# VHH binders against q9xw16, part 32

Target 1, 132 residues: q9xw16
Amino acid sequence: MSGWNAYIDTMTAAAPSIKRCAIVGAADGSVWARTEADNVFKASEEELKTFVALFNDVTQVPAKGADIEGVHYVVPRTEESLIFGKKENTGFFAVKTKSAVLIAVYEGPNEVAAQVRKAVESMQTYLNNAGY
Key: E = the ipSAE of ESMFold2; O = the ipSAE of OpenDDE; V2 = 0.75 times the mean of E and O plus 0.25 times the DockQ between their complexes.

## First folded at step 1 (VHH)

Design x7 (framework vhh_4orz_3)
Fold by ESMFold2-Fast, scan of step 1:
Structure x7 (fold): chain B 132 residues (1-132), chain A 126 residues (1-126)
Amino acid sequence: as target 1 above (132 residues)
Amino acid sequence: EVQLVESGGGLVQAGGSLRLFCAASGFTFDDYAMAWLRQAPGKRREWVALITSGGSTDYADSVKDRFTISRDNAKNTVSLQMNSLKPEDTAIYFCAADEYYGSDYLPYTESEYDYWGQGTQVTVSS
């Protein structure tokens, strides 16, 4: 769905440290939009299905971590609709809306992570208000 | 007074095992991320393993599947079980602590840790 590409572009413009991102269905992990070409988001359908199911009980995630693009991330804590992780100089933020999960993978130190989190949470608020 | 005291280092043959211990005192251990970093002769310190206050673990690629980090909150101890040791594992191993409970960020670099032990020498002969 090409219409969703505009939201990918908005997030990456707001936080240039985002290297790859995707918008997927909350129920099944189906890809609605993702970064392509040199910045292709490389998660498999099975991995995304497993990942979105983590939002069914986020309190279990810090003990086991999360896998995105074949990389295992340590998850220091979660919030009701937010899972985020870190692996050395890379990290991710994932937020759940009514019908979608937004995933942004970034590179950089903790100061750029804050900018990525703000971009993702702003989009989460926008999509929830739009009924998604 | 915060104190981290490492033990369990020594000389071992390639293919052998060692278990390192770190005894912590002077802070609320349960709230801290604990880690092991190592420094080989002539090299900078490199991160080896970490364990969060919640029990989640991560490992450097060079030690994954060979080393296991664990913690015992009742005893204020963090441990590193080292199996299938190689000569390139020869280093001084340091225990480190950072208060991150309720914080958004994990310490992966040397500069992010607040408290350090003195280190314990591990020598793997070939």
Scores: ipSAE 0.025, ipTM 0.403, lowest interface PAE 6.1, mean pLDDT 85

Design x8 (framework vhh_gocatamig_d2)
Fold by ESMFold2-Fast, scan of step 1:
Structure x8 (fold): chain B 132 residues (1-132), chain A 126 residues (1-126)
Amino acid sequence: as target 1 above (132 residues)
Amino acid sequence: EVQLVESGGGLVQPGGSLTLSCAASGFTFDDYALAWYRQAPGKKRELVAGISSGGSTVYMDSVKGRFTISRDNAKNSVYLQMNSLRAEDTAVYYCAAEYYDSSGYLEPYTSEYDYWGQGTLVTVSS
């Protein structure tokens, strides 16, 4: 059992509207931990490699969108270490730390999105402070 | 680096015509609805015309038959052809890009997904 799964559990407890999430390596998109059981995070290795490379220049992402789990999302805006996407009632938040990228996929209205963003950003801060 | 840049505003006599253009960059233009809003001094911004990603249009009642909105996806541009201009049309005109759900209605999905230009002044005066 990976210690990294405890961070997945912390995020999903803080924002129950997260349907699937993962912690992946920032350099290569390798999966360190992901949700399992009822809501398996299903992104391929190639898709994750492509996705983490988006953090090399987040300003280019709104022009083309982003793909997670074979779903194409419109990316309305990016911030320094944050990419978020929207597709109808589904969305995601992805944040980069020193060595990881956290990805959370959720379903629900904008009020739910705000809760998910806070959970993901809180974990980003924690992991950065822990040296990750 | 999302940008909407309006042009084509100016001073025109009542009964005259102007074409406004809005050039967009930095987002997936084809997936967004585009709209023209206007704001006269001391008044709230109001929707003048909108065009969905599929090309469906909406107009405020006072401009129907006088104004035409169109888009060119290959050029990432939206246009407002304004004919038979009246003094009441005097305002700063703003271009907006709005992401809508699958219903296709031209209503803001959420303000955080909307992009706005800086505006272009249209003055209708004799």
Scores: ipSAE 0.010, ipTM 0.327, lowest interface PAE 9.9, mean pLDDT 83

## First folded at step 3 (VHH)

Design a1 (framework vhh_6fv0_2)
Fold by ESMFold2-Fast, scan of step 3:
Structure a1 (fold): chain B 132 residues (1-132), chain A 119 residues (1-119)
Amino acid sequence: as target 1 above (132 residues)
Amino acid sequence: QVQLQESGGGLVQPGGSLRLSCAASGFTFDDYYMYWVRQAPEKGLEWVSTISSSGSYTYYKDSVKGRFTVSRDNAKNTLYLQMNSLKPEDAAQYYCAADIYEAGYPDYRGQGTQVTVSS
């Protein structure tokens, strides 16, 4: 596939409730690809560096929550290689692969979240199998 | 239909203790993560604690860690919150909730039970 933006396009096509998303380096939070223009993913480089470090021990995340795009999210639980949270009508799912972290921000009630999670986890599986 | 009934709230002095209960019905209780959330006057809803379906994993809001203990009795379809060393900032309406949509955030609240902390 041509560039990392093709994976962004695949995820957003699979779950239209995704408003913004990004693929970042697992080691440093460097942006490999993100949604742009009216759907620009706005997280700063420093925020992303802090965020990807949360995957070093996901069990510590619920006590503190997580920050994405300057928004503080409550994270009531985590799973292996998965951090997800909610703030009112906005939520996110973030998954870690071997080399990357995929972050998808969505808007909508909890019923909408299940489809977003499925899209992000499907891409996680694909990238892991591809060696990323 | 999911039904949740909270009880055990009341008035306590700072440093006091209360044990909240939540009786669950209408779903397979032992298949779901359960949550405690609270809402103080003129504040938004805030998450307090989480317990996994088996009870093997528990999570707490930082400010209640070490003071609150969540537990469950799957044979009785009951969720508990043991609250020790209560502080004025813990005063709120407390609700139990289930993660029925697997979004990782509770979406169903029962009627609640009121906790007041006052000298």
Scores: ipSAE 0.487, ipTM 0.747, lowest interface PAE 1.8, mean pLDDT 87

Design a10 (framework vhh_6fv0_2)
Fold by ESMFold2-Fast, scan of step 3:
Structure a10 (fold): chain B 132 residues (1-132), chain A 119 residues (1-119)
Amino acid sequence: as target 1 above (132 residues)
Amino acid sequence: QVQLQESGGGLVQPGGSLRLSCAASGFTFDDYYMYWVRQAPEKGLEWVSTISSSGSYTYYKDSVKGRFTVSRDNAKNTLYLQMNSLKPEDAAQYYCAADIYYSGYPDYRGQGTQVTVSS
């Protein structure tokens, strides 16, 4: 678990505007690592199981939106391995790798969103290359 | 600096049509994806349509496909939404928004224009 915690630390260092994030299993939404304490990522395993299943057909997501931490987000479009959404001044980026889904929740304008997306996509590339 | 001003809303009967406009200023309009989003009374914000910077690609919420058409005139810095066969469920405050970072999410919204559909 500590190894996966290091990746959480790497992403938050690269994009300090990330408020909460997690790395979860792509098959079942099981939590591998997440932010804790004052920045605890608060999603049930049932919610995460539902969320990761969205990657089985991302084309359905813009019509319904997505729920993370009990918050319903508008998802205007998706890419094959990327779901992102916004609700007022908060947003998220979620990317799928071979075995994992990385979820980062942030707060702020589109400038910080760009940093968050870059951090998440960099980690996605690293994990895919590592066989995850 | 970024300004978006919506217009064209109003009261229309079911089955009627409205054309919404969004006048943009303060940014290079033809470099950005543009969006129409709406908020119905007592409801959350809902995505309606997206148009690419060139206008070559358009996307729509399933419930408005075939009825709504998004377009843009980059020479005039103006975004449009043609709404046909309006239904009571389309009644909402309509906003245009820009996607400055091509992230797929609109953040820069104007004051909106009200669409009311009633008999």
Scores: ipSAE 0.000, ipTM 0.137, lowest interface PAE 11.5, mean pLDDT 82

Design a11 (framework vhh_6fv0_2)
Fold by ESMFold2-Fast, scan of step 3:
Structure a11 (fold): chain B 132 residues (1-132), chain A 119 residues (1-119)
Amino acid sequence: as target 1 above (132 residues)
Amino acid sequence: QVQLQESGGGLVQPGGSLRLSCAASGFTFDDYYMYWVRQAPEKGLEWVSTISSSGSYTYYKDSVKGRFTVSRDNAKNTLYLQMNSLKPEDAAQYYCAADIWESGYPDYRGQGTQVTVSS
């Protein structure tokens, strides 16, 4: 439970279509854990700080989209603690907990996206219940 | 099974207008956000507009704001896109999409309707 990398492993095992993911601090976008090596999550510290600030007012996001790993995603709508985006065959889901933001980038069709969303939301529930 | 049928595309001159329609079946239309997306020959799939389930909230790609209007008729299970002041850059295959899988938008949902803008 205490190792943040174990939560990365849990999410990727639950949804194998997750290509890259990270757990970052909600206040500053600092990386707590991420996928590594060939699947390394490549977002810069500046980009992550900008990204987590989007959760301060998610209603503004659809007008401008969101940038992750230097890729601009279309965000057609948001929910209170969920931002998701799509660009061709690539997409992401990002959810906010009390202390963290979980970001998962996937590749594949919409059936794959549904499984990725479920995995990310399950981890969001777990972390919120654990006080994070 | 979800079915979406787009219509209303065609050839117009720059500055012209078209109204696209999307007939939906196989789901409770008034429970879901709907989208218009388009694909030009040299571009990937681009989001154009979103409308909330009630029709109370609408969102647009910056380049189409003030020119395009999305609307819906929940009694008829139909989504619309009114396109005014059309530009050559608007030429694309237009698709409607439903937020059934919560993925932002699908890569496709209907067969689409072709919009060509040239003289």
Scores: ipSAE 0.000, ipTM 0.193, lowest interface PAE 11.8, mean pLDDT 81

Design a12 (framework vhh_6fv0_2)
Fold by ESMFold2-Fast, scan of step 3:
Structure a12 (fold): chain B 132 residues (1-132), chain A 119 residues (1-119)
Amino acid sequence: as target 1 above (132 residues)
Amino acid sequence: QVQLQESGGGLVQPGGSLRLSCAASGFTFDDYYMYWVRQAPEKGLEWVSTISSSGSYTYYKDSVKGRFTVSRDNAKNTLYLQMNSLKPEDAAQYYCAADIFESGYPDYRGQGTQVTVSS
């Protein structure tokens, strides 16, 4: 298994409501690590390549939304290195670091969403400080 | 104690205009992103527009871009949505909403104001 799986484990421990997550390359969307087994992250390489390209201009994302695992999410706003979206009782947070994009899909109410965001942003800070 | 009260809805013909207002109380209005969301019959809640706490950044659903303008008056604790060139597809109950947890989607909504578009 890759060392990157340890970061997946850290995020899911910090926010147990994360259902699926992945760490992918910012340039191409290549998967570095993801949740497996019953909670496998199911995005295709083509979808991930399209998704990470959204970080080239996050201000365009709210008008169109974003697709992850074949699910179309409404994205009500973005921040410089953060895209997040909602569909019914599910949502995601995605953050960009220097060389990676972290994607976490969760289910639950807004209190759960806030906890997921905190976990993902903490990992973003850690990876940026580690040079990723 | 968070309260949001919408007004300004009504019946218009296609191509008409309406201005919606939302009076906010019970929280520090100028600290939060505000949203307009809507719900048409047989549809779920649909995000329409977002405005930042200062009003400097705005976002719109693709289908309303260029026709709707969101704005806010922090001195009056009031959010607005100017709707021009209204289409039958815009008919819905409109709600203002606040993302108090900053979780990416609104956690508080007002009572709503009905917008009907009919010839």
Scores: ipSAE 0.405, ipTM 0.723, lowest interface PAE 2.5, mean pLDDT 87

Design a13 (framework vhh_6fv0_2; at its last look DockQ between E and O 0.93; V2 from the best seeds 0.00; counts 0 for: pae E 3.2 > 2, grease 24.6 > 24.2)
Fold by ESMFold2-Fast, scan of step 3:
Structure a13 (fold): chain B 132 residues (1-132), chain A 119 residues (1-119)
Amino acid sequence: as target 1 above (132 residues)
Amino acid sequence: QVQLQESGGGLVQPGGSLRLSCAASGFTFDDYYMYWVRQAPEKGLEWVSTISSSGSYTYYKDSVKGRFTVSRDNAKNTLYLQMNSLKPEDAAQYYCAADIYESGFPDYRGQGTQVTVSS
């Protein structure tokens, strides 16, 4: 069963401006599910391992930024379980749960970004409550 | 209406200092993260610094870390940027900006204040 793909579909339905997204393991960046229908989430396993390790100390991330799918994003601030970045008209939100990291890449202005943030944080809450 | 008014820009020599101010009105200033962003000629808008609503957390672009200090006075609805050891690459129009959509990125910015660094 590919139950994790249903959560990808739920997030993209809640925020249609999400272009690509993935659910990965918090410990190692292993891919549990990623977008397939419209756009393939292209981050390598090595890049994801590096990315999830950023959650060990999010306060150091804004000075250096973050890389996803070979794109360098500016990260203006972080929160304890949230890293987000912007590169021109493209951005991402990444949230950490007990065992997973959810990453959503979107395109659009800041009002669109707010909708994407709400969608990934809603899923973060759901997965934490489900024990993930 | 969100209104942000920057001041304090000017012409300085390399190694000089400037203190920028931003007067905010039209929103509950102490509820929002505030940002400094800049734009040099022929360059895109560049994030410089972030300060949390209480002032407890500050973040800086790597190239300005140790030289710039962001601060705020919530009683006066004012945001500051102390810029020391200015370099030619710091020359830009500087804007204060607010994250009104709570997206994590600044949504509204003022008209800016010009910083020129003569070589």
Scores: ipSAE 0.597, ipTM 0.802, lowest interface PAE 1.4, mean pLDDT 88
Fold by ESMFold2, look of step 4:
Structure a13 (fold): chain B 132 residues (1-132), chain A 119 residues (1-119)
Amino acid sequence: as target 1 above (132 residues)
Amino acid sequence: QVQLQESGGGLVQPGGSLRLSCAASGFTFDDYYMYWVRQAPEKGLEWVSTISSSGSYTYYKDSVKGRFTVSRDNAKNTLYLQMNSLKPEDAAQYYCAADIYESGFPDYRGQGTQVTVSS
């Protein structure tokens, strides 16, 4: 969906520490939009299908962690529509909307991570209010 | 000023038990998720367990699930880790940690307490 690229730009502008991000379908992990060019979001179709299925029961995620872009992250806890993980100085935040999952991959300390979380949760609210 | 003080470490035999405590001050303890993390010699910091601010939700690394129990007493500003069936791989410096910046990740930790498991 070509109009979705503007939302990618909005999230990266709101939290410049986001290195890569994507909007994918909640049902099947299909990519609706993603960062491109030098910062291409490179998760495979199979990985994304597995990843979005984690939202079927987020309480099971911390035991094993989560994978995105072939990187395994520790997930220390979850919230109803939020999965987040960390590996060394990098991490991700993923939120589920009515129809989509927003994924943002960032680098930086926990202070920076809070900015990323706010950006993705703000977009989550916007998309839910728009029916997505 | 945020302070976290761990205690209760020591030497145990495989299969033994320890109870770690963490005294917290300088913040409103019952508003925050709390964490246990550990570090073995020559290894990075490893997440062990998380507990929600009220204590209603607990999370564990798969390898400690069923053996460790995290709990908190918000009236005493104290976090606990009951460690049962200890294994040599559990030997580490254990740290109490808090998510002061509310990112979801622990961002402040104490000085730690040493757990040694003699095989």
Scores: ipSAE 0.300, ipTM 0.686, lowest interface PAE 3.2, mean pLDDT 89
Fold by OpenDDE, look of step 4:
Structure a13 (fold): chain B 132 residues (1-132), chain A 119 residues (1-119)
Amino acid sequence: as target 1 above (132 residues)
Amino acid sequence: QVQLQESGGGLVQPGGSLRLSCAASGFTFDDYYMYWVRQAPEKGLEWVSTISSSGSYTYYKDSVKGRFTVSRDNAKNTLYLQMNSLKPEDAAQYYCAADIYESGFPDYRGQGTQVTVSS
């Protein structure tokens, strides 16, 4: 297990509603770590490259939404380093660090979404402080 | 108890205008993002617009951008949606929604107000 895999485990442990997650390079969407096996994160490198580029101008994302793993999500709003989306009883949170994008896909009502947000933002803070 | 009550819906011709209102109570209105969502017959719930707690930031669905304007009066605990240049595809039950859990998504919505667009 790589060091990045440990961070995947940390996020998934912090929010049980997370089904899949990944840590990717902010510059190119390259996968550094992701959930595997029964919960494999399925986004392609091409899709991830497009996704991480959304952080170049987050203000435009709500109008168009975001795609992850071939699923289109509504994005009601964004923050400077945070993109999140919803589709029925599913959603995602994506946060940008200095060098990475953390993506968590979850299932459940809005109540559990708050926990997922906290999990990825906590990891965001940790990695930023670590220089990543 | 959180309460949201929408009003202002009605029947208009294409190109017409409506102004929706949402009266909020049971929570600190000015602390929360507010949303407009809509549901047309045989369609799922659709996000329309978002406004930040202070009103400083607004977001719109691409298809309504330039035609719809969201605003709020925190002193009156009221959310508004000015809808101009209405199109038949805008016809729906419109709901205001509150981000009660502060997750970024609407958590509670009212009974809605019907908007019909027909010539």
Scores: ipSAE 0.545, ipTM 0.797, lowest interface PAE 0.8, mean pLDDT 93
ESMFold2 (binder alone), look of step 4: mean pLDDT 84; pTM 0.841

Design a14 (framework vhh_6fv0_2)
Fold by ESMFold2-Fast, scan of step 3:
Structure a14 (fold): chain B 132 residues (1-132), chain A 119 residues (1-119)
Amino acid sequence: as target 1 above (132 residues)
Amino acid sequence: QVQLQESGGGLVQPGGSLRLSCAASGFTFDDYYMYWVRQAPEKGLEWVSTISSSGSYTYYKDSVKGRFTVSRDNAKNTLYLQMNSLKPEDAAQYYCAADIYESGWPDYRGQGTQVTVSS
């Protein structure tokens, strides 16, 4: 066991508005850990491979948007190593580390997005410091 | 209290140009990304353009790229949208907006300014 599920649990505990999340390989989008059961993260391996490739040039993402779990999200802006977007009451934050991409899908109004962003960026910092 | 006031809309023929302005108050304008969004009758709100707090980064909806230019004057707390080569599909109520929560979607917007494209 790599223990990656513990990091999923940490992120979901930190922000109650997170509905689904995953930790995937930055090079290929392979799933290392994800939420399961009633909150299963459903992105295909091909979709995730496409998604992680967006981090090769985040400045190109806003013109086209991003797809996660078959849902197309509008991405009005990006930051270095951060892609986030919205579709109605659903949103996501995705951050890249050296070896991983963390994806958190949430539901709720914009004011709760700050908790999700904080949880995802805290985990990004932790994993980067651990060499991942 | 965040306040945004748009102006500059009007009627223009296809291929024409308009420049929209937005006067902002009630927040530290130069600390926030600003956005232009639009809504055509009986359609949802559509994102059009984004500009970073410094003006160094700009982003555009694919269909307006090369025709629209967003800019800002932080000394005057004013946001602009220069619209060239206007098409019938650009007809909409245009709003300037701010993403105060930094959620990826603008959450505060003004009353808007109407853009009509017709021969």
Scores: ipSAE 0.573, ipTM 0.793, lowest interface PAE 1.4, mean pLDDT 87

Design a15 (framework vhh_6fv0_2; at its last look DockQ between E and O 0.02; V2 from the best seeds 0.00; counts 0 for: pae E 12.0 > 2, framework grips, placed apart)
Fold by ESMFold2-Fast, scan of step 3:
Structure a15 (fold): chain B 132 residues (1-132), chain A 119 residues (1-119)
Amino acid sequence: as target 1 above (132 residues)
Amino acid sequence: QVQLQESGGGLVQPGGSLRLSCAASGFTFDDYYMYWVRQAPEKGLEWVSTISSSGSYTYYKDSVKGRFTVSRDNAKNTLYLQMNSLKPEDAAQYYCAADIYESGLPDYRGQGTQVTVSS
C-alpha cells in the first residue's frame, strides 16, 4: 500500500489552491502518487520522462518553457532544483529531491502562487531530510 | 509601496535600437529578481527577460536572444533593457516587473513605456 499519497494530502492541505499534483521518480518520471478522480493529474509517462530530464540543466528551461498535462507554460526563471511556470491564471511548481520530483499545478494570482511555492519547497526539504 | 517607473521607449525603424530604463523604489532592489514583460495591442502579456538579484543569471524569451540584453545597477536601483535589431514583432508596451510576492513570477506596477517599430 503506497504511503506517498499522504504527502500529496499534506501539500494540498497547506495550499488549497493546488488543483492537481504528483510525486514522480527523478530518474524516469515514474508516478509514485498523484491526485485522482475529479482532480486527476493527467500527464503521460512520456511527458513526465521528458519533464524530469529538464532538471539535468535547469538553466536551459526558460528559453523554451515546459509542458505539463499537454499545456505549454512560460518559465521566466529557474533555480537549482526548482522549475516553475505560468500560463494566464494557471501555473505550476516542480522541485527535485534526491530521488523524486514533486509537481503541483494551481490556479490563482501570484499571491496564491507564493503559497503553493512555500508548500512545495517545505515538502522538498522534508523529503530530502528523510533521505528521499 | 513598490514603485516602478519605465522610460526610454519610442518610435524606431526595423533594425534599430532602444535602451529602456526602470527606476525602482519602495523595496530593497538588490534582494529581488527583476523582469521585463510586454503587451502588444491584440496580444496577451508576454515575458521577455529575467535578471537575478546580483545580475549573475539572465534569461530571455527565445525570440529575443542575441538581440536584447538585460542589466541592472543596484547602486542606482535601476534596471535596463538594451534592445538591438528591433523587429515589427517587438512593438509593444514594455513593463518592468519585480518578484513582489516572492513567488518567482513577475509583478508589474508602472504605466510602461511604448515601443513602436515601423518602416
Scores: ipSAE 0.749, ipTM 0.875, lowest interface PAE 0.8, mean pLDDT 90
Fold by OpenDDE, look of step 4:
Structure a15 (fold): chain B 132 residues (1-132), chain A 119 residues (1-119)
Amino acid sequence: as target 1 above (132 residues)
Amino acid sequence: QVQLQESGGGLVQPGGSLRLSCAASGFTFDDYYMYWVRQAPEKGLEWVSTISSSGSYTYYKDSVKGRFTVSRDNAKNTLYLQMNSLKPEDAAQYYCAADIYESGLPDYRGQGTQVTVSS
């Protein structure tokens, strides 16, 4: 198990509503770690390359939405290093660190989304402080 | 003072059952989602189950679906985990946890209770 897998475990433990999670390179969308086994993160390389590129201009993302694992999400709003989407009782949070993008896909009522965001942002802060 | 105390762990044979309990105090128990996590030796902390504040929503790790049932008694400030059809891979230290400080991290959990599955 790579060191990055430990961070996947940390996020999934912190936010139980997370169904799938991935850490990818901010530059090219290469997968550094992801949930496996029962909940495999299934985004393709091409899709991830496109997704991470959204952070180059987040202001345009709400107009177009975002695709993860072949699913199209509505993006209500964005922040400089945060893209989040919704689809019915599912959603995702994606945050950008210095060198990575953290992606968490969750399922549940709106109340669980706050915990998912906190988990991902906490990891974002940790990794940034660590130089990643 | 926030306190969580797990109990009910033990040694069982494969296919056996255990019921874990978690006694909570020092916070408004019925305002918080509660969840179970576990850690096996040399493995990371992994999520097992979540239950909403009122108990209306429950979530499970896929590998425990159909075997584990999470419940809560808000009048008793107690969280439960019924574990049936236990497998060797379920052996771990089990913790109940809550996002007490709304940090998004498992910022508080008890000392845990050990579950061992062996023939």
Scores: ipSAE 0.013, ipTM 0.247, lowest interface PAE 8.5, mean pLDDT 90
Fold by ESMFold2, look of step 4:
Structure a15 (fold): chain B 132 residues (1-132), chain A 119 residues (1-119)
Amino acid sequence: as target 1 above (132 residues)
Amino acid sequence: QVQLQESGGGLVQPGGSLRLSCAASGFTFDDYYMYWVRQAPEKGLEWVSTISSSGSYTYYKDSVKGRFTVSRDNAKNTLYLQMNSLKPEDAAQYYCAADIYESGLPDYRGQGTQVTVSS
């Protein structure tokens, strides 16, 4: 979708350590927008369908972890609308809005993770306020 | 400033038990989720267990579920891991950890305590 590309650009500009990100439908994992070109977000729709369903009960996610782009991440904690994953020097933050899930995959030392979280939560707030 | 001090490690036989403790200071302990992670020689860090700030929710890696119990005493600023039915694959340096830098991940850990399991 044309309008959703601007949101991808906003998140990547706010947190340059984000290497790939996407906005996907919360009900079915359909891709509304994603990073493309050399840093394409390459998760399959089947994987994303499974991933967004984790938000139906986030309390069960830490025991199992989560898969994105064929990579398995440990999930040490969750919050009602937020799932964190970590593997080595990479990780992801995923937040749920009314209609969507925002996923950001980043690289870098732990000190940059707060910047990534802030970028996705700011967009979460913006989209929720806009009715998404 | 922020400090996490693990203790209680040692040598046990397979099937034995150990109780690990983690003394916390320099932050408001009862505001934070706490974690146990471990590292075996020549392996990466591995998540073991998580406990919510109040202690109401606990989470475990599948391979330790039913054998390990995480708990906390917020009045004493202390995190615990009761490890029963220990196996050789549980041998590792065990660390307690917290999300001190607000990254959403356990981004601070102590120096660890060694657990060795041998026959």
Scores: ipSAE 0.000, ipTM 0.254, lowest interface PAE 12.0, mean pLDDT 84
ESMFold2 (binder alone), look of step 4: mean pLDDT 83; pTM 0.829

